# VHH binders against Glutathione S-transferase TCHQD (TCHQD): the designs that were tried, part 13

Target 1, 266 residues: Glutathione S-transferase TCHQD (TCHQD), of Arabidopsis thaliana (Mouse-ear cress) (o80662)
Amino acid sequence: MQLYHHPYSIDSQRVRLALEEKGIDYTSYHVNPITGKHMDPSFFRMNPNAKLPVFRNGSHIILDTIEIIEYLERIAEVSSGIEDATFNREVVEWMRKIREWESKLFTLAHIPDNRRLYVSKFLRMVVIARMAESPDLASAYHRKLREAYDTEDKLKDPGALRRSKDHLLRLLDEVETKLEGTTYLAGNEFSMADVMLIPVLARLSLLDLEEEYISSRKNLAEYWALVRRRPSYKKVIGRYFNGWRKYATLVKTWMFVRVRSLLRKY

## First folded at step 4 (VHH)

Design p22 (from p0 with F29V I31S A33Y T52Y Y98P Y102S; framework vhh_7yz9_2)
Fold by ESMFold2-Fast, scan of step 4:
Structure p22 (fold): chain B 266 residues (1-266), chain A 121 residues (1-121)
Amino acid sequence: as target 1 above (266 residues)
Amino acid sequence: QWQLVESGGGLVQAGGSLRLSCTASGFTVSSNYMGWYRQTAGNEREWVAFIYSGGSTTYADSVKGRFTISRDNAKNTVYLQMNSLKPEDTAVYYCAAPEGWSDLSSEYDYWGQGTPVTVSS
């Protein structure tokens, strides 16, 4: 089994948490989207939408995060001798509800404009270069270029950010209410619903928004403290979001983008 | 010669189900990422569901849990199974094979004729 992922991708973190919680071994391939590696033709042929993660088992390629997790659930249950593997309805409903909040616009809105625009321009140049190198993929690369411009337009729309914030607030309020009566999101046992939520909370922590979104909610704050103690969290997220390693990854990425941009190598 | 032919639309009551079909001619469905879009009165076309060449799917928030996109490579056909239909799902549904962006104002996607779906309350 192979997983193409990156430590800062929320959906990558979701799949990696599921793999760790289930004890499933896989071959890891790092794809850094800030440096444009997700636009390389070999990766692009597997996933024309250039999203992370990509899960592969032989010739079978799965691109949707929930579909990957469902596949892993079936594998884990078959391996343990359990047949007719199905998710609890509440777990599935939470997974879909949490996935409906898209982090991209919210995250980009919290990055200084100068740095965001610099990276955005670099990534557009990477797409243009790949388009010239692989004419057979030109249509797909044109689509990604159009999406990049659409994202910039949304960042200029105050209403779009407000709607994203309101969506997040409603989601977290529902979570807070549920956690009033349970240890985890779908009951007193850890589930794939928690796997979907944990990276959202980690993103808020990364953006220095814990006080506004997490600490203000008593049950969510206690939940966040609890889930950070899980071995899966420490390996998948904690390793990259705490201490010196957090800064090393960011510095290395920015230096790479700056050098490549200066040399016009895309 | 690149064609998409949609079928399966009609009148259905709220809470009912309907399956739309999109048969491709001149190209192979399994080699392309395919989508379903809809257009409601007074609005622009909006994306509904997408199936990638690798078989993974994505859905618009308004239809998640109710609609399922699938394909039959042998029949070169893409399906949209619509369950728990609501009056707000009333629209003309279009099958599309996205081709990407162009500076020349040419058509970017290959579209079918559209199939109308009316959900009565």
Scores: ipSAE 0.000, ipTM 0.108, lowest interface PAE 20.6, mean pLDDT 77

Design p23 (framework vhh_7yz9_2)
Fold by ESMFold2-Fast, scan of step 4:
Structure p23 (fold): chain B 266 residues (1-266), chain A 123 residues (1-123)
Amino acid sequence: as target 1 above (266 residues)
Amino acid sequence: QWQLVESGGGLVQAGGSLRLSCTASGFTFSINAMGWYRQTAGNEREWVAFITSGGSTTYADSVKGRFTISRDNAKNTVYLQMNSLKPEDTAVYYCAAYEGWGSDLSSYEYDYWGQGTPVTVSS
């Protein structure tokens, strides 16, 4: 089993947390979307949507985060001798509700405009270069180029960010209410619902928004402290988001983009 | 399981040559960026050479023109050809791999390291 992912991708973190919690061994491949590596033709042929993560088991490729987690649930349950193990309804409902909040626009809105626009321009140039190099993929690359411009337009719409923030606040309020009566999101046992939520909280922490979104909610704050102590969290998120490693990675990524742009290498 | 196995180190006279090899197992070698680092007594690890998945190379000024990094994707192996060796090249040499499609020079971004192979250059 192979996973194509990046430490900063929320969906990648979700699949990685599921793999670690279930004790499933896999080969890890880093694909940095900020430097445009998800647009490389070999990766793009596996996933023309250029989204992370991509999960592969032999010839079987799964691109949807929840489908990957469901697949991992099945193989872990079959290995345990459980024939009728499906997610309970509450777990599935939480996974769906959490996935409905799109993190991309919210994240980009909290990055300084000058750096964000520079990276956006660089990524568009990468797409244009790949279109020229791989005519068989030109249609898919053109679609990605249109999506890049659409994202820029949404970032100029103050209503879009407001709607995203409101959606997140409603989600976290619902989580806070549930955590009044339970240790984890779908009960007193850790589940895939928690796997879906943890990367959202990590993203808020990365953006220095813990006080506004997490610490202001008593039960959510206690939950966040609890889940950060899990070995899976430390391996998947903690090693990249804690200490100086996150700053080193951001600086290296920025320097890479600057150097490649100056050399006009895409 | 993933592993980097280094070989080719040893004792050599000044002006001589050595070829270091690093064989990777447990992951798709062809998409990984590979690097060589060295560490002398009392100093931090120093970057020596880097090769991208596509074969582009970069070198530290101290070895430029004397060392050549190359890769053989069919054998999952990266090489460091060291020519015109100097006593100052005496060090433990480490192979490093970055998982993924990109290239990075930072040790914090390398996920896999070999155990090191010692190189001693006598004058």
Scores: ipSAE 0.000, ipTM 0.115, lowest interface PAE 18.8, mean pLDDT 77

Design p3 (from p0 with E99D G100S Y102S Y108F; framework vhh_7yz9_2)
Fold by ESMFold2-Fast, scan of step 4:
Structure p3 (fold): chain B 266 residues (1-266), chain A 121 residues (1-121)
Amino acid sequence: as target 1 above (266 residues)
Amino acid sequence: QWQLVESGGGLVQAGGSLRLSCTASGFTFSINAMGWYRQTAGNEREWVAFITSGGSTTYADSVKGRFTISRDNAKNTVYLQMNSLKPEDTAVYYCAAYDSWSDLSSEFDYWGQGTPVTVSS
């Protein structure tokens, strides 16, 4: 089994948390989307949407986060000979609800415009170079080029940003209400619903928004403190997000983009 | 405001040739790349050919060896020379210009209004 992922990808974190919680071994491949590696032709052929993660088992490739988790549930069932009773209707409903909130626009809105535009320009040049180098993929690369401009347009729309923020607030209020009566999101047992939510909370922490969105909600704050103690969290997210390492990774990525842009190498 | 004006379309018999032209006008002459797309009724626009400001070209498999894209930067014009035309090349042809690097603002790609090409059997 193989996983193409990046530590800062929310969906990559979800799949990696599921793999850790289920005790499933896999071969790890890092793909950094800020440096344009997700646009490399070999990766792009596996996933023309250029999103992370990509899960592979032999010739079987799965691109959708919830489909990957469903597949891992089947694999764990076959290996153990027992059905996971926690993977029920309520868990699947929470997973779908949490996935409905798209983090990209919200995340980009909290990045300084000059750095965001510089990276955006670099990624557009990478796409243009790949179109020239791989004619068989040029139409799909052109779609990614179009999506990059569409994202810039949405960032200029105050209504789009307000809707994204309001969606997150409604989601977190619903989570807070549920946590008044339960230890975890779908009951008193840890489930894949928690796997979907934890990276959202980690993203808020990464953006230094913990006080506004998490600490202001008593039950959510206690939940966040609880889930951060899990071994899966420490391995998948904690090692990359604790103080110094958070800043070191960002600095290295920005330096790479700057050097490649200066050299006009894409 | 960028404007792209296509010309050169028309009716031609199979095996014939047409040369399409697209002239870009607007606030800047700095175009990173230009391309040609085509669209048949009821289908999405498909990419045909692409040329960078430096002159590097790439082509869709369906037109390789038959179509040639070129540009004249002094006239801010891109051309598509179409040879050995087939009935399946019948479409409305659009040119597109990709993001201008004249400033740090993110600019969208720009499309022309299209020029129809009909290849009879």
Scores: ipSAE 0.000, ipTM 0.278, lowest interface PAE 12.7, mean pLDDT 80

Design p4 (from p0 with A97R Y102S Y108F; framework vhh_7yz9_2)
Fold by ESMFold2-Fast, scan of step 4:
Structure p4 (fold): chain B 266 residues (1-266), chain A 121 residues (1-121)
Amino acid sequence: as target 1 above (266 residues)
Amino acid sequence: QWQLVESGGGLVQAGGSLRLSCTASGFTFSINAMGWYRQTAGNEREWVAFITSGGSTTYADSVKGRFTISRDNAKNTVYLQMNSLKPEDTAVYYCARYEGWSDLSSEFDYWGQGTPVTVSS
């Protein structure tokens, strides 16, 4: 089993948390989207959407985060002698609801414009270089180039950011209400619904927004403290998002982009 | 402010040829990738071709073998040579600059006004 992922990717964290919770071994391949590695032709041929993660088992490639998690549930159940791996309906509904909030616009809106635009320009140049190098993929790369410009346009639209924030607030309010009666999101047992939510809370923590979004909600705050104690969290997220390590990683990534841009190595 | 001015469009019969030009001003043309897009009424802009600062080219499958993009850095101009034109090529053709830091007017950096091309059957 192979997983193409990155520690900062929310969907990568979701799949990695599922793998750790289930004790499933896999071969890890790091693909840093900030440096444009997700646009390399070898990766792009596996996933023309250039999104992380990509899960592979032999010839079987799965690109959708929820489909990967469902596949892992099935594998875990079959290995335990169970022939049918079914999620509780509540688990499935939470997974879909959480997936509907897209973190990209929200995350980028909390990065200083100068730094964000510099990275965005670098990534556009990477795409342009790949289009020239791989003519068979040119149309797909052009779609990614358009998406990069669309993202910049949305960042200039105050309404788009407001809608994203409102969506997140509604989601967290629903979570807070559910956690009044249960230990975890879909009941008193940890489930894949929690796997979907934990990276969202980690992203808020990474952006220094815990007080505004998490600490202001009593049950969510208790839940966040609880899930951070899980061994899966510590291995998948905690080791990359712990204060000074968080700062060092962001500086290294930005420095890499700056150096490559100065040398015109796209 | 930067300007892109497209020209060379017109009415042409199927099987004919047209050469479109896009003249740039207000920025260092030679370091920017340039492209051509087209738009039909009621549809999104469709990518047609692009050329890098170094002269490497790529084309949409629908025009490959029929259209040629080129540039003249001394004249700050990018060209689109269109051969074997089909009725389906009827559109308004736009020139675009890549690698801009801001674009407040359109989805891509510094769209021109466009030049209409009508291919009769």
Scores: ipSAE 0.013, ipTM 0.474, lowest interface PAE 8.8, mean pLDDT 81

Design p5 (framework vhh_7yz9_2)
Fold by ESMFold2-Fast, scan of step 4:
Structure p5 (fold): chain B 266 residues (1-266), chain A 120 residues (1-120)
Amino acid sequence: as target 1 above (266 residues)
Amino acid sequence: QWQLVESGGGLVQAGGSLRLSCTASGFTFSINAMGWYRQTAGNEREWVAFITSGGSTTYADSVKGRFTISRDNAKNTVYLQMNSLKPEDTAVYYCAAYEGWYDLSEFDYWGQGTPVTVSS
């Protein structure tokens, strides 16, 4: 089993939390999207959406985060001697609801404009270079270039950010209400619904928005404190959000982008 | 079938200007992103400028501030306005169109090229 992922990718964190909670071994491959590695032709041919994560088991490639988690649920249950592995309806409903909030625009809007625009320009140049290098993939790379410009246009639209914030607020209010009566999102047992939510809360913490979005909700704040104690959280997210390691990773990534941009190597 | 026809190339003195045109036929021009590439003597084909269906533009660092890409959807035409031309801009210029997710052949969506020579 192989997983192509990045420690700061929300969907990568979701799949990795599922793997850790279920005790499933896999071969890890780091793909840094800020440096444009997800646009390399070999990776791009395997994953034409250029999104992380990508899961492989032999010839079977799964690109959708929820489909990967469902696959892992089935193999873990079968391996434990449970003949029929089924997701609880409430778990699936939470997973879909949480997936509907897209983190990219929200995250980019909370990064200083100078750094964000510099990285955005670098990634657009990487896509254009890959289009020139691989004419057979030019239409797919063009789609990615169009998405990059669409993202920049949305970042200039105050309404788009407001809609993203409103969506997040509604999601977290629903979570707060559910947590009044349960320890975890789908009941008193940890489930894949929690796997989907934890990286969202981690992203808010990473952006220094914990007080506004988490601490203001009593049950959500208690939930966040609880899930951060799980061994899976420490391995998948906590390790990379450690101050020293986080700083080192960001500095290395920034230096790579700056050096490549200065040398005109895309 | 897609057809891209470039025009407007020629001989020009350093510091001069040229406007290249590329007219598309066969497919719906307005939904496609369009680009300009060039091939210089001794080098591989390089990207010059790109324009999305919505009009957003991107330029290679070597031409920024000197070249402007634009489009006229009513005429199914994309333009490259080249100002402050340098001898290093001497190349055959190619128009390219990008339609979708997959199934793009390198030859199906390229023009035949228009030569530009900039004398010192």
Scores: ipSAE 0.000, ipTM 0.099, lowest interface PAE 20.2, mean pLDDT 78

Design p6 (from p0 with E99T G100D Y102G S105E; framework vhh_7yz9_2)
Fold by ESMFold2-Fast, scan of step 4:
Structure p6 (fold): chain B 266 residues (1-266), chain A 121 residues (1-121)
Amino acid sequence: as target 1 above (266 residues)
Amino acid sequence: QWQLVESGGGLVQAGGSLRLSCTASGFTFSINAMGWYRQTAGNEREWVAFITSGGSTTYADSVKGRFTISRDNAKNTVYLQMNSLKPEDTAVYYCAAYTDWGDLESEYDYWGQGTPVTVSS
């Protein structure tokens, strides 16, 4: 089993939390999207949407996060000798509801414009270089170039950001209500619904928005404190968000982008 | 600051040839990647050809084998040689420059004003 991922990718964190919670071993391949590695032709041919994560088991490639988690759930049940391989309906409903909130626009809107635009420009140059290097993929790479400019347009639309914030607020209010009566999102036992939510809360913490979105909700705050104690959280997220390591990966990535830009290597 | 001036467009019969030129003024032409795009009325700009600072080229499937992009860094000029022209190639052709520096808010780093090409049947 192979997983192409990055520690700061929300969907990558979701799949990695599922793998850790289920005790499933896999071969790890780091793909840093800020340095443009997700645009490398070998990865791009496997996943032309250039999104993380990508899960592979032999010739079977799965690109959708929920589909990967469902696959892992069935593998875990088969390995334990369980005949029924079905998700609880409430778990599935929470997973889909949480996935409906798109984190990209919200995340980018909370990064200083000068740093975001510098990285965006670097990634555009990477795409342009890959178009020239791989003519068979040129049309697909050009689509990614157009998507980069479309993202900049959405970041200039105050209505788009407002709608994203409103969607998040509604989601977190619904979570707060559910946690009034349960320990975890789909009941008193940890489930894949929690796997979907935890990276969202970690992203809010990373962006220094914990007080606005988490601490202001009593049950959500208690839940966040609880799930951060899980061994899976420490291994998948806590390792990279703990103390100085929170900045180490970002600093290293920023230096890589600066050096490559100065050297005109894309 | 930057100026891109396209020339060489005009009327040509199907099967004919045209050579478009795009001359840049300003600093650092030799390190910029350059591209050609075309646009018909009511449609979005369509990518045609691309050339890196090092001279590597890439073409849209619709023009492969017929169009050739090249550059002359001494003249700050990029060219598009168009052979075996078809009525479907009728469009306004735009030159674009990509740079490590520039207006990050622009759709592309720099655009020219366009040069019209009309191919008659």
Scores: ipSAE 0.000, ipTM 0.295, lowest interface PAE 13.3, mean pLDDT 79

Design p7 (from p0 with G100S W101S S105P; framework vhh_7yz9_2)
Fold by ESMFold2-Fast, scan of step 4:
Structure p7 (fold): chain B 266 residues (1-266), chain A 121 residues (1-121)
Amino acid sequence: as target 1 above (266 residues)
Amino acid sequence: QWQLVESGGGLVQAGGSLRLSCTASGFTFSINAMGWYRQTAGNEREWVAFITSGGSTTYADSVKGRFTISRDNAKNTVYLQMNSLKPEDTAVYYCAAYESSYDLPSEYDYWGQGTPVTVSS
């Protein structure tokens, strides 16, 4: 089994948490989207949407996060010799609700404009270089170029950010209400619904927004403290959110982009 | 600071040829990638052809083999040679320049005003 992912990708974290909770071993491939590696032709041919993660088992490629988690649930259940390889309806409903919140615009809005714009320009030049390098993929790469401009337009639209923030607030209010009566999101047992939510809370923590979104909600704050103690969290997320490692990674990434831009290497 | 001016559009019969020109006013033309796009009424702009600062070219499948993109850095001009024109090529053609200077704050990419091309059956 292979997983193409990045430690700071929310969907990558979801799949990696599921793999760790199920005790499933896999070969790890790091793909850093800030440096444009997700646009490399070999990766792009597997997934023209250039999104992470990409899961592969032999010739079988799965690109959708929930489909990957459902696949992992089935193989884990079947391999244990029990024939009850299905999700509870409430788990599926939570997974769908949480997936509907798109983190990209919200995350980008919390990055300093000068650094975000510099990286955005670098990534557009990477796409342009890949179009020339692989003519068979040129139309698909041009679609990614158009998406980059669409994202820039949304970042200039205060209404788009407000809608994203309102969506997140509604989602977290529903979570807070559910946690009044249960230990985990879909009951007293840890489930794939929690796997979907944990990376959202980790993203808020990464952006220094815990007080506004998490600590202000008593049950959510207790839940966040609880799930951070899980061994899966520590391996998948906690390791990369350590202060020194976090800043070292960001500095390395920034310097890579800066040097490549100055040399016009894409 | 940047201005793109397209020219060379017009009315032409099916099977005919036209050469579009796009002249840029600016100091960094030679380092920018350039593209041609087209748009019909009610539809989004469709990519047609692309040329990098180094001269590498790519084309949309609909025009491959019929259209040729080229550039003249001394004249700050990019060209689109259109041969074997079809009624389906009828559109307003736009020139685009992709900013690669990395200056902050800077304008994003630049677009021209467009030049109409009508291909009669």
Scores: ipSAE 0.000, ipTM 0.427, lowest interface PAE 10.4, mean pLDDT 82

Design p8 (from p0 with G100E W101S Y102G S105T; framework vhh_7yz9_2)
Fold by ESMFold2-Fast, scan of step 4:
Structure p8 (fold): chain B 266 residues (1-266), chain A 121 residues (1-121)
Amino acid sequence: as target 1 above (266 residues)
Amino acid sequence: QWQLVESGGGLVQAGGSLRLSCTASGFTFSINAMGWYRQTAGNEREWVAFITSGGSTTYADSVKGRFTISRDNAKNTVYLQMNSLKPEDTAVYYCAAYEESGDLTSEYDYWGQGTPVTVSS
């Protein structure tokens, strides 16, 4: 089994948390979207939408995060011989509800404009270079180029960001209400619903928004403290969120982008 | 600042040839990727061809083998040589320039005003 992912991708974190909680081994491949590696032809042929993660088992390729988790659940059931309580109706309802909030626009809006625009322009040049290098994929790459400009237009629309923030607030209010009576999102046992939510909270923490979105909600704050103690969290997210290592990783990535841009290496 | 001026469009019979030119001013042409797009009435703009600053070329499937994109950095000009023209190639053709990622003070992309091409059956 192979997983193409990145430590700072929300959907990658979801799949990796599921793998860790189920004790499933896999071969890890890091694909850094900031440096444009997700646009490399070998990766792009597996996943023309160029999103992370990509799960592969032999010739079987699964691109949808919830479908990957469902597949892992079936593997865990076969291995354990016991019915897994993580996939009941309430769990599925929470997973789909949490997935409905799209994090991309919200995340990009909280990155300083000068850095975001620099990276955006670099990635567009990467796409143009890949079109020239792989003519068989040129039309698909041009679609990605168009999507990059469409994203830029949405970032200029204050209504789009407001709708995203309102959606997140409604989601977190509903989570807060549920956590009044339960330890985890779908009851007193950890489930795949928690796997979907934890990376959202980690993203808010990474963007320095804990006080506004998490600490202001008593039960959510207690939940966040609890889930950070899980071994799966430490391995998948926690080790990359250590203060000095987080900054070292971000500085190194930024230097890579700047050096490649200055050398015109795409 | 940046200005792109297309020329060379006109009326041509099916099977004929036409050469479009796009001359750039106000920026360092040689370090930019250049492209050609076309648009028919009522439809969205369609990509036709790209040429990188290094001279590598890429074409849309509909024009491969018939169109050739090239550049002359000394003249700040990009060309589109169109051969074996079909009525389906009738469109307004636009030139586009894509800036290098190192310039954060400039506008990101520039478009010309377009040059119409009509291919008779």
Scores: ipSAE 0.032, ipTM 0.527, lowest interface PAE 7.2, mean pLDDT 82

Design p9 (framework vhh_7yz9_2)
Fold by ESMFold2-Fast, scan of step 4:
Structure p9 (fold): chain B 266 residues (1-266), chain A 120 residues (1-120)
Amino acid sequence: as target 1 above (266 residues)
Amino acid sequence: QWQLVESGGGLVQAGGSLRLSCTASGFTFSINAMGWYRQTAGNEREWVAFITSGGSTTYADSVKGRFTISRDNAKNTVYLQMNSLKPEDTAVYYCAAYVEGSGDYEYDYWGQGTPVTVSS
């Protein structure tokens, strides 16, 4: 089994948490989207929406995060001899609800404008270069270029960010209410619903927004402290988000983009 | 049936201006992104400017501030206004259309090219 991912991708973290919780081994391939590696033709042919993660098992390729997790649930059930006839309905409903909040616009809005615009310009140049170098993929790359401009336009719209923030607040309020009665999101046992939520909380922590969004909610704060103690969290997220390693990785990636832009290599 | 026809090239002195036009036929122009590329003898085509169906533009660093790409959907035409021309802008200029297909991968369409010569 192969997984194409990045440690700072929320959907990548979701799949990796599921793999770790289920004890499933896989071959890891790092694809850094800030440096434009997700636009490389070999990756792009495998996933023309250029999103992470991509899961592969032989000839079977799965691109949707929830579909990957569902596949892993079936594998874990079969291999361990644990028989669960169907997915818990509440688990599936939480996964869908959490999936509906898009993190991209919110995340980009919390990056300094000069760095964000510089990276955005670099990525657009990468797409244009790949479009010229790979004519067989030009139409698909054109779609990605249009998407990049659409994202920039949304970042200039205060209403779009407000709607994203309001959506997140409503989601976290529902989570807070549920956690008044249960240890985990879909009951007293850890589930794939928690796998979907944990990377959202980690993203808020990464952006130094823990106080505003997590600590202000008593049950969510306790939940966050609890889930950070899981071995899966420590392996998938914790080691990339602690101390100097967090900042070293971000600085190294930014310097790579800056050097490539100065050299006009795309 | 798909055709792009460039025009407006010619000989101009350094510091002068030219306006290139590319008229499209055989497809729905307004939904397609358009670009301009140039090619010097013995070299591969290099990107110059790009305009989306929605009007967002981007330019190569070498032409930014001097060239302006625009479109007129009523005339099925994309333009490249070239100001403050330099001898190094001498090339054959091509327009390209980026078309979405039924599959994820469609080829770009190119015109025949229009030559631009900038004398010192």
Scores: ipSAE 0.000, ipTM 0.095, lowest interface PAE 20.6, mean pLDDT 77

